# Ledger of designs, part 23: VHH binders against q75qn6r703to848

Target 1, 146 residues: q75qn6r703to848
Amino acid sequence: KPSMIQENLFIGGGLAARSIYTLQHLGITHVLCLCANEIGQSDTQYPDLFEYQNFSITDDEDSNIESIFQEALDFIKHGEETGGKILVHCFEGRSRSATVVLAYLMLQKKLTLLEAWSKLRKVHRRAQPNDGFARILINLDKKCHG
Below, E stands for the ipSAE of ESMFold2; O stands for the ipSAE of ESMFold2 at other seeds; V2 stands for 0.75 times the mean of E and O plus 0.25 times the DockQ between their complexes.

## First folded at step 17 (VHH; framework vhh_gefurulimab)

Design aa2 (at its last look DockQ between E and O 0.98; V2 from the best seeds 0.70)
Fold by ESMFold2, look of step 18:
Structure aa2 (fold): chain B 146 residues (1-146), chain A 123 residues (1-123)
Amino acid sequence: as target 1 above (146 residues)
Amino acid sequence: EVQLVESGGGLVKPGGSLRLSCAASGFTFSSYAMAWFRQAPGKEREFVSAITRGGYTIYADSVKGRFTISRDNAKNSLYLQMNSLRAEDTAVYYCAARRGWSFYYVEKYYDSWGQGTLVTVSS
């Protein structure tokens, strides 16, 4: 089951993302997929039902996930502006999706990393960015807040 | 009318380079994700590379490090720079488009296609 972070924003794994009826009942309209290389798109994605943004980011400490933050934020902002609800997911709903959600909370909602982390962990205990992603988020926090 | 027209194909020796272009018309180019697919005789079309409307690029494993996709929204054009060409790169190369944010690996999700340009890599 996807976890609700805020009214219009959800986080989950690949199983949540393929549970199409559940997503429709939750009112999900936009799906941000960080693991497009790990899924079979023909059987898991339905572009006529949802607006998708796909990335293929590996869950490795040296993956440059920061390179997609702005495009991901733009997609989430677009979903909010249209009155839609957004699912952010990776394969397990643990590292990549958590990292992007934390970046969104920090950059768009102006939270510190500590505030964003607390907010996310409260509703999604699986959240655990890998150590490389954590370092990226710590550096981002310093850039935003000194 | 939506049109995609590829150019730049030809005959090249192994190790050589080619640059493909795709000229787009009849739609708002900047609102589309763009992709290159290729098809060798008797095979299914396969994904080569894509670039989203926001500039994220992705490549099939077989072409990573050798091919570079780019787009110029002011010229309504998509490009594929192909370096270090191999015999297995021989195929008709197709430009594809889908309105929206995302690329897809799967050809059925693209609904606008060019007629293709032939690339032959032969000794």
Scores: ipSAE 0.607, ipTM 0.837, lowest interface PAE 1.7, mean pLDDT 92
Fold by ESMFold2 at other seeds, look of step 17:
Structure aa2 (fold): chain B 146 residues (1-146), chain A 123 residues (1-123)
Amino acid sequence: as target 1 above (146 residues)
Amino acid sequence: EVQLVESGGGLVKPGGSLRLSCAASGFTFSSYAMAWFRQAPGKEREFVSAITRGGYTIYADSVKGRFTISRDNAKNSLYLQMNSLRAEDTAVYYCAARRGWSFYYVEKYYDSWGQGTLVTVSS
C-alpha cells in the first residue's frame, strides 16, 4: 500500500506500483520509478493508464542519485501543476524513493532535512536511505540552510 | 505523420567507430523520449540506449562505456556515437520514440520506429 505524504504525493515499493486498482482508486496519475532495471516493465507498468518517469538507479552507497534530482522534481512539479497525484517508488520502498521524496521536500517545499524526515517517517516507517544517500541529503541540507 | 529516418550505418573494422543519426519529423521532438534498439540476424530486437526528454541517459550493459547517446532538440535529431566496435555489435540499428517523459527497456511501449540502418563490424 502506498503511503500518503501529502495530498498529491505518495511513496511505495514495487508491489504498491503493481497494484493498479489501488493506484487508480487513490487517483494516482503519475508514477516515478527509480528501479526500471529491476522490474519487468511489461507486467508492472501501464503507460496508457499512468504517466511514467523511469530511472535506473542502484541502491548502492556510491550511486549518484543526486544527478537525477532535478528531472525527478520537474516530473513531480508537472504532476502537481496538472492537478495529478504522484507515486514515487523504488523496489523496496525504503531507500531510493525515500531519498527522492526527502530531496523534493527540501528543495521544493523548503523543509530542513529534519522536518522532511519527520514528515516522511510519520507516514512511511520503512523509509531508510542508504548511508551514501543520507550523506547526499545532509550535504543538501547544509547547502540550503548552513 | 511521425517519421524517423536513421543514417550513418556501414561496414567498419573491429575497434572502429561510427556515428548514427536519426532525423525526426511530424511531432514535437522535445516532448518525446528517444531510444536505440538493434537486431542482429537471427536474434530478437534488443535495447541499446535511451535518452529521456529531460536528458537522462541509459545504456545496455553490453555497450556501456563504448556508446554515447545524445539528442539535439533544435535539430530534431538523435545520435549514437559508437566506439570500440566489436563483431557482436553487427546489427540493424533502429531509432524509436515514445511520447512522454520516460524511456522504456521494452520495445512494445515505443509507438514510432525508423526503418533501420545496418552496421556491420567485420575484419
Scores: ipSAE 0.632, ipTM 0.840, lowest interface PAE 1.7, mean pLDDT 92
ESMFold2, look of step 17: ipSAE 0.572; ipTM 0.824
ESMFold2 (binder alone), look of step 17: mean pLDDT 86; pTM 0.884
ESMFold2 (binder alone), look of step 18: mean pLDDT 86; pTM 0.884
ESMFold2 at other seeds, look of step 18: ipSAE 0.607; ipTM 0.836

Design aa3 (at its last look DockQ between E and O 0.98; V2 from the best seeds 0.68)
Fold by ESMFold2, look of step 17:
Structure aa3 (fold): chain B 146 residues (1-146), chain A 123 residues (1-123)
Amino acid sequence: as target 1 above (146 residues)
Amino acid sequence: EVQLVESGGGLVKPGGSLRLSCAASGFDFSSYAMAWFRQAPGKEREFVSAITRGGYTIYADSVKGRFTISRDNAKNSLYLQMNSLRAEDTAVYYCAARRGWSFYYVSKYYDHWGQGTLVTVSS
């Protein structure tokens, strides 16, 4: 089951993303997938039901996840502006999706990393960016919030 | 009428280079994700590379580091620079387009297709 971070934003893993009935019940309209190369799109994605943004980011400490932040955040903002609800997911729902959600909270909602982390962990205890992603978020926090 | 027209295919020796082009017309090119697929004789069409409307690029493992996808929205054109070509790269290469934010690995999700350009890599 996806975790609700706020009324229009959810986080989950691959199982949540393929649970079409659940997503429709929650009113999900937009799906941001960070693990497109891991999920067998023919079996798991339905472009007639949901608007997708796909990336293939590995959960490695040296993966350049920051390179996709702007495009990912533009997609989330678009979903919000159209009155939609967004699922952000990776395969495990632990590292990549958490990293993008934290970046969104920091850049769009103007939270510090500590505030964003506290907000996310209250609803999604699985959240744990890998060490490389954590360093990216710490550097982002310094640039945005001193 | 929507058209995608590939060019730049030909015969090349292993280790050589080719640059493919795809000229698009009849739709708003900048609002589409663009991709290259290829099909060898007797095989299914397979993903090669894609570039989203926002510029994110992705490559099949078999071509990563050798091929470079790019787009020029002012010219309504998609490109594929192919370096270090190998015999297994021999195929008809197709340009494909999908309206919206995202690329897909799966060919059935693309709305528009070109006629293809043949690339032959042979000693």
Scores: ipSAE 0.581, ipTM 0.826, lowest interface PAE 1.8, mean pLDDT 92
Fold by ESMFold2 at other seeds, look of step 17:
Structure aa3 (fold): chain B 146 residues (1-146), chain A 123 residues (1-123)
Amino acid sequence: as target 1 above (146 residues)
Amino acid sequence: EVQLVESGGGLVKPGGSLRLSCAASGFDFSSYAMAWFRQAPGKEREFVSAITRGGYTIYADSVKGRFTISRDNAKNSLYLQMNSLRAEDTAVYYCAARRGWSFYYVSKYYDHWGQGTLVTVSS
């Protein structure tokens, strides 16, 4: 089951993303997938039902996840502006999706990393960015807040 | 009418280079994700590379490091620079377009297709 971070924003793993009836029932309109290379798109993605943004980011400490932050945040912002609801997911719902959600909370909602982390962990206990992603988020926090 | 026209295919020796172009017309190019697929004789059409409207690029493992996709929205053109070509790269290469934010590995999700350009890699 996807975890609701805010009324319009959800986080989950591959199982949540393929639970089409649940996503429609929640009113999800936009799906941000960080693990396109790890899922079978023909049996897990339905472009006629949802607007997708796909990335293939590996959950490795040296993966350049920061490179996709702006495009990902633009997609989330677009979903919000159209009155839609967004699911952000990776395969396990722990590292990549958590990292992007934290970046969104910091950059768009102006939270510190600590505030964003606390907010996410309250609803999604699986959240656990890998060490490389954590370093990226720490550096982002310093840029934003000193 | 929507058209995608590939060009730049030909005969190339192993280790050589070739640059494919895809000229697009009849739609707002900048609003589309663009992709290259290829199909060798007797084989299924397979994903090669894609570039989103926002510039995110992705490559099939078999071509990563050797091929570079790019787009020029001002010229409504998609490109594929192919370096270090191998015999297994021999195929008809197709340009494909999908309206929206994202690429897909699955060919059926693309709305528009070109007729293809043949690339032959042989001694």
Scores: ipSAE 0.605, ipTM 0.835, lowest interface PAE 1.7, mean pLDDT 93
ESMFold2 (binder alone), look of step 17: mean pLDDT 89; pTM 0.905
ESMFold2, look of step 18: ipSAE 0.574; ipTM 0.825
ESMFold2 (binder alone), look of step 18: mean pLDDT 89; pTM 0.905
ESMFold2 at other seeds, look of step 18: ipSAE 0.594; ipTM 0.834

Design aa4 (at its last look DockQ between E and O 0.74; V2 from the best seeds 0.00; counts 0 for: pae O 13.1 > 2)
Fold by ESMFold2 at other seeds, look of step 17:
Structure aa4 (fold): chain B 146 residues (1-146), chain A 123 residues (1-123)
Amino acid sequence: as target 1 above (146 residues)
Amino acid sequence: EVQLVESGGGLVKPGGSLRLSCAASGFDFSSYAMAWFRQAPGKEREFVSAITRGGYTIYADSVKGRFTISRDNAKNSLYLQMNSLRAEDTAVYYCAARRGWSYYYVAKQYDSWGQGTLVTVSS
């Protein structure tokens, strides 16, 4: 039950990331996990089937999620360049994963925050970055678009 | 050629501190994720800490709160500040580099390694 944001990019929660048959049928090849400290990686990740990038980011207003944007976006870009499809997920599929997807749309696809938000909410109504992450995204929007 | 050179290992007593350095050359340091691994006698090389290109830090549970990883891209250097050292921290510590986007805690995913520096924690 991951949501498709674009042909090669999906968003979801921990349950979507564990739905291995669904991910295989969607053609997912790369999984970006923002909640590595909240899952049992040995019984929830399948390295023979998917390439993983793992981060441990808490869903708190003061978490420095911006610190991982470059590495996360590089992972997404690499997956795209190999012809793969990427799932971006956190535990709930609400805040951390939405924040990274919005940053990707703004930084690599050159959308404004409003455009990125509209695109994401159209397919993933659960998306709601916490207030700290929202402030990070608003500041990013100003830096990118004046 | 890619070269990673560790330094700063030595003998310390339990509770002591030590700072490891890794000097990198032969590649674009700022484009790589960097890590420290360690290997005690008779054990597999195990993950200690990693730092991404963007400065996000990751620690093994056994060292969290005691060790601090950092990087200085201007100096092409990786560091590991080790505080509150314990006998179980005794190992050869290795600097590692990778460009990959997965499993930064898995040794087999790293394609460049240093020679190692010995850290001995004993009374």
Scores: ipSAE 0.000, ipTM 0.239, lowest interface PAE 13.1, mean pLDDT 86
Fold by ESMFold2, look of step 17:
Structure aa4 (fold): chain B 146 residues (1-146), chain A 123 residues (1-123)
Amino acid sequence: as target 1 above (146 residues)
Amino acid sequence: EVQLVESGGGLVKPGGSLRLSCAASGFDFSSYAMAWFRQAPGKEREFVSAITRGGYTIYADSVKGRFTISRDNAKNSLYLQMNSLRAEDTAVYYCAARRGWSYYYVAKQYDSWGQGTLVTVSS
């Protein structure tokens, strides 16, 4: 149920993050969770199976999701460098996870926002950052590409 | 040599405020996640707050809304602003540093510690 964005990077919601057989079959080794405050970590996370990075980011237009971009991108890069595969997820797989994936594509893969959006929407139609996150991404695009 | 030195502890009345500082040296401060832990007499060291290298903040439930963690990478310093202090906040407060990026609330995950600064909240 995770959507594959590129060979080592996947996006999903809480249901995808709980589908342990699917994650193991896909070879997922690293899980970036943006909704730690919305899940029972001891009941839904398996630290013996996966390496986790957990954040508690609300899906509100005022949330400073940009504050975690550096740590999130470092985690994704580390997973790729070790030959692993990374799931980026939030609760619904719509806004927070999409925002982080778009930031990754822009900052690490040097895509414009339009290019990153097109790539993500092709494989994950559910993607819809909230208006505040969209403004953050637009500003990031201007900073990086004019 | 990695060194963390806490300061700013003291005696304060319930409802008061206090600001703790932690001066860091001997490592690239901007590359580390930082945290505050505390230890009351006869209790185990417990998590208070953490801040990632990118500025994401994490708080124990008991201090949310009252404490604010911050960092100043130019000054190699970590801060804890403590408002609305209660008697139960009385403890030695410790600054900690780590390179890793998960389970910020677990003391064993931190590889560098300060000596602590005492905060006493007394009626």
Scores: ipSAE 0.006, ipTM 0.320, lowest interface PAE 10.0, mean pLDDT 86
ESMFold2 (binder alone), look of step 17: mean pLDDT 86; pTM 0.880

Design aa5 (at its last look DockQ between E and O 0.98; V2 from the best seeds 0.00; counts 0 for: pae E 2.8 > 2)
Fold by ESMFold2, look of step 17:
Structure aa5 (fold): chain B 146 residues (1-146), chain A 123 residues (1-123)
Amino acid sequence: as target 1 above (146 residues)
Amino acid sequence: EVQLVESGGGLVKPGGSLRLSCAASGFTFSDYAMAWFRQAPGKEREFVSAITRGGYTIYADSVKGRFTISRDNAKNSLYLQMNSLRAEDTAVYYCAARRGWSYYYVSKYYDSWGQGTLVTVSS
């Protein structure tokens, strides 16, 4: 159920994140969860099996998702540097997780928003940041690339 | 080895304020996510607030806007500023720690705990 964006980076929803055997088969070692307030952690997260980073970000146009970009990107970078594989997920795998993945591709991999969007949509058709998140990403693109 | 010691509890009237502290020792404080939990008599221990290594803060809905969590890595200390206290806030408050990046709402995922400090909100 996770979509592979690159060898060490995956995106998905809550169902993918709780499919523990699938995650282990894919070699996932790190899980970035953007919807911790929407899940029952005791039944869905296994800190003895995976390294987690949890955020509680609502999928609302006025949510300040940008406030967690630096911490999220540091976590992804850490997973990559240790040779691990990272799942980035929210509840639906549509808006919040897509936004963070796009920000990662733009800030860490130096892609333009158009390049990052094309790369993500090739493997994850569900990706659709809400309008507020889209504005954040467009503004980020302008700051990075004019 | 790892020690967490809470202080600052006491008796307060409704609407009052308290500041809890948790002094940490025996580990590299900046590598840990920190949390406050509380337990009222006859109830399960429940999540109050957490702060990650990177400073991301989260609050239970029942305390949002009234409580503020903070940490001072130089002093190896975790704090909880509690304002506008209500009778429902009466509980033993516990400091909790877990090495790593994340906070959790589930108490069993924390590996280190303090002995607790009692907060009583009563007229």
Scores: ipSAE 0.390, ipTM 0.732, lowest interface PAE 2.8, mean pLDDT 91
Fold by ESMFold2 at other seeds, look of step 17:
Structure aa5 (fold): chain B 146 residues (1-146), chain A 123 residues (1-123)
Amino acid sequence: as target 1 above (146 residues)
Amino acid sequence: EVQLVESGGGLVKPGGSLRLSCAASGFTFSDYAMAWFRQAPGKEREFVSAITRGGYTIYADSVKGRFTISRDNAKNSLYLQMNSLRAEDTAVYYCAARRGWSYYYVSKYYDSWGQGTLVTVSS
């Protein structure tokens, strides 16, 4: 099931993202998918119902997930500005989606990594960025907060 | 009215290169995700590459490392640099567009299509 991080921001896995009736009940309008190469788009995505942004990022320690942060954050900001609700998801809902949500909280909401982590773990205990993504987030925290 | 016009196709030897262009008109190009699809005779149209409005690029496994997609929003143009061409790359190449943030590898999700440009790779 999607976990609510903030009023307009949710995190989940592939099962949550394909649960269309649940997403509509929650009022989800925007879906950020980090695992587009791992899903069958024609059977799992509905561009007439939701606005999508798709990335194909592997959950490997050496994947350059930081390269998509700016575009992902712009999408989330767009969803918020239009009064919409955003689901950020990957396949398992553990690593890639958690990493992007943490980056969003740090870059847009100006939280430290510790603050962002605490906020996310309270509602989504599954969150566990892989070690490479964790290093990216630690470095981002240093850039933003020393 | 949205129009997409491809150019740059032709005959080329295996191992050669071609650069395809797609000129777009009738819409705000920077608001659209753009893609290349291809169709060989008797086969279904298949995804080749896409570039989002934000510049994220994605490639089919069969072309990754050989093809490079790019866009120039100032010129309303989409490009596909094709290197190390193989006989299996022979197809009509189509430019496709969809308004919004995302690429799709499913052709039915694209709203606008060019008429295609033929690429033939043969000895």
Scores: ipSAE 0.468, ipTM 0.773, lowest interface PAE 2.3, mean pLDDT 91
ESMFold2 (binder alone), look of step 17: mean pLDDT 87; pTM 0.882

Design aa6 (at its last look DockQ between E and O 0.52; V2 from the best seeds 0.00; counts 0 for: pae O 6.8 > 2)
Fold by ESMFold2, look of step 17:
Structure aa6 (fold): chain B 146 residues (1-146), chain A 123 residues (1-123)
Amino acid sequence: as target 1 above (146 residues)
Amino acid sequence: EVQLVESGGGLVKPGGSLRLSCAASGFDFSSYAMAWFRQAPGKEREFVSAITRGGYTIYADSVKGRFTISRDNAKNSLYLQMNSLRAEDTAVYYCAARRGWSYYHVAKYYDSWGQGTLVTVSS
């Protein structure tokens, strides 16, 4: 089951993203996928039912996940502005999706990393950005908040 | 008038390089995702590469590591650097543009197309 971070924003793994009945019941309209090359898109995605943003980001410490932050955050903002609800997911729902959600909370909602982490952890205990992603988020926090 | 004009096609030997350009006009280029497709005789048009509004790039497996897509929003231009060319890369290459999100490899979601530029790879 996806975890609700706030009214219009959810986080999950690949299994949650495949559970179309659950997503429709929750009112999900937009799906941000960070693991497109790890899933069979034609077998697992339904573009007539949901708006998708697909990225292929590996869960490695040296992956440049920051390169997609702005485009990902624009997608989330678009979903919110149109009255939709957004699922952010990767394969396991632990590292890549958590990293993007934390970046969103920091950049768009102006939270510090500590505040964003606390908010996410309360609803999604499995959140665990890899060490490289954690360094990216720490640097982002420093740039934004000192 | 929406216009996409490809250039840079030609004859090249296997192993060679070629750079394609696509000049865009008549629309807000920076708001569109851009792609290259190609069509060999007797085959369906196939996806080559795409680049999103934000600069995220997607490649077909057959060209990954050999081709590089890029865009220059200031010049309203899309590029495809093709290296290590092979005979199977011979095709008419099309520039395409679309609005919206995702499925950048699916031709039916593109609403604007160029006329194509021929690339021939032969000895």
Scores: ipSAE 0.178, ipTM 0.563, lowest interface PAE 4.4, mean pLDDT 90
Fold by ESMFold2 at other seeds, look of step 17:
Structure aa6 (fold): chain B 146 residues (1-146), chain A 123 residues (1-123)
Amino acid sequence: as target 1 above (146 residues)
Amino acid sequence: EVQLVESGGGLVKPGGSLRLSCAASGFDFSSYAMAWFRQAPGKEREFVSAITRGGYTIYADSVKGRFTISRDNAKNSLYLQMNSLRAEDTAVYYCAARRGWSYYHVAKYYDSWGQGTLVTVSS
């Protein structure tokens, strides 16, 4: 149920994050959660199996999701450097997780927004950042690439 | 030399307010997540609040709505505004700094600590 974006990077919703045997089968070692309050932090914590980074970001157009981009990118990068595989998820797997994955592709992998979007949509058709998050990504693209 | 120095503690009546400050030096403050922890006599150290490099804030349930964490990267300072204080808020409050990406509420992941400032809430 998680979609593979790149060899070590996956995106999904809350149900994917709770499917522990599936995550173990995929070799997931790191879980980045953007909806910790919505799914209960204890329900997503298996510290003997996974490393976690948990945030509670609402899927509202005025939510400051950019405030966690650097921490999220660091988490993904550290997971990759250890040879691990990372799941990035929110509740629906549609807006918050897609926004963070796009930011990662733009900032760390140096893709333009259009390149990152094309890459994500090919494997994860659910991806649809809300309009506020889309504006944040458009502004980020301008800062990075003009 | 990394240093974290807390100030602003004191004696206050229930329902009162205090503002704690933590002055940081010897490291790049803007590249660290910062937190407040507290320890009451006879109890284990507990998480109060954290703020990430980007300004995302996290609060323990017991203080949410009453306490506000903030940071001023230009002044290398961390703050905790404490309102509606209760007797159970009485503790030594510690400023802490960390690098890394996970479990902001877990004390063992913080690599620098201040000496603490005492807050006493007494009727």
Scores: ipSAE 0.059, ipTM 0.506, lowest interface PAE 6.8, mean pLDDT 88
ESMFold2 (binder alone), look of step 17: mean pLDDT 88; pTM 0.898

## First folded at step 18 (VHH; framework vhh_gefurulimab)

Design ab1 (at its last look DockQ between E and O 0.99; V2 from the best seeds 0.68)
Fold by ESMFold2 at other seeds, look of step 18:
Structure ab1 (fold): chain B 146 residues (1-146), chain A 123 residues (1-123)
Amino acid sequence: as target 1 above (146 residues)
Amino acid sequence: EVQLVESGGGLVKPGGSLRLSCAASGFTFSSYAMAWFRQAPGKEREFVSAITRGGYTIYADSVKGRFTISRDNAKNSLYLQMNSLRAEDTAVYYCAARRGWSFYYVEKYYDHWGQGTLVTVSS
């Protein structure tokens, strides 16, 4: 089941992303997938029902997840501007999706990392960026807030 | 009328290089994700590479480090630079387009296709 972070923003894993009727009932219109190489798209993605943004980011501490932040945030912003609701997901719903959501909260909603983390953990206890992603987020916090 | 026209295919020796081009017309190129697929004789069409409208690039494992996808929105063109070519790269290469933000590995999700250009890698 996806977790609601804000009225128009949700986080989940691969199971949440394939629960199509649940997504429709929640009003999800946009799906940001960080794990395209780990799923069977024919069985799990429906481009006629949802607008997708796909990335293939491994959950490794040396993965350059920061390289996709701008495009991911542009997608989320576009979904919000059209009045839509966005699901951000990876396979487990723990590391990659959490990292992107935290980056979004920091860059778009101007939260500190501490504020973003508290907000996310309140609704999604599974959130646990790997150590490399955590380092990226700490550096981002310094750039944005000193 | 939507058109995707591939060019740059041909015969090349193993280890050689080739640059494929795909000229697009009849749609707003910058609003589309673009991809290359290929089909060897007797095989199903397989994903090679894609580039999203925002510039994210992805490659099939078999071509990583050897092929480079790029796009030029001003020229409505998609490119595939193919280096270190192998016999296994012999195929018809197809340009594909999907309106929206994302690439897909699955050919059925692409809206527009070119006619293909033949690449033959042989001694």
Scores: ipSAE 0.573, ipTM 0.828, lowest interface PAE 1.9, mean pLDDT 92
Fold by ESMFold2, look of step 18:
Structure ab1 (fold): chain B 146 residues (1-146), chain A 123 residues (1-123)
Amino acid sequence: as target 1 above (146 residues)
Amino acid sequence: EVQLVESGGGLVKPGGSLRLSCAASGFTFSSYAMAWFRQAPGKEREFVSAITRGGYTIYADSVKGRFTISRDNAKNSLYLQMNSLRAEDTAVYYCAARRGWSFYYVEKYYDHWGQGTLVTVSS
């Protein structure tokens, strides 16, 4: 099951993303998928039911996940502005999805990394960005907040 | 009426280059994700590359580093620069469009298709 981070924003893994009835009952309208290359889109994505944003980001320390932050944040903001609810997911719901959610909280909601981390961990204890992603988030925190 | 028209295919020797174009009309081009697929004789249509409305690009492993997808929203055009061509790249190349934010690897999720342009790589 997806974890609710705030009204209209959820985080999960591949299992949550394919639980279509649950997503519909939660009112999910937008799905941000970071693991398009790892899932069978024919069996897990339903573009007639949900708006999708797909990326293919590997969970490696050297992956430049920062390169997709702005497009991902634009998608989340669009979902919120239309009154929708957004699921952000990767395969395990642990590293990539957590990283993007933290970046959203920092860049769009203006939280420090510490504040964003505390907020996410309260509802999603599996959150664990890999070391490379953690460095990206630390550098982002410095740029935004000194 | 939505229309996608590919051009730029032809016969090229191995190691050569071609640039494919896809001219789009009948929709707001900048609101669509665009993709290239290809189909060799006797094979299923396969994903080659895509570019989202926001500019994120993705490539099949077999073409990474050799092909470059790009779009020009002012000209309603999608491009595929193909370098270091190999015999295995021989196929009909198709332009595809999907309304919305994202690309898909799966052809059934694209709303509009061109009729294709033939690329033949042979000595």
Scores: ipSAE 0.587, ipTM 0.829, lowest interface PAE 1.8, mean pLDDT 93
ESMFold2 (binder alone), look of step 18: mean pLDDT 89; pTM 0.907

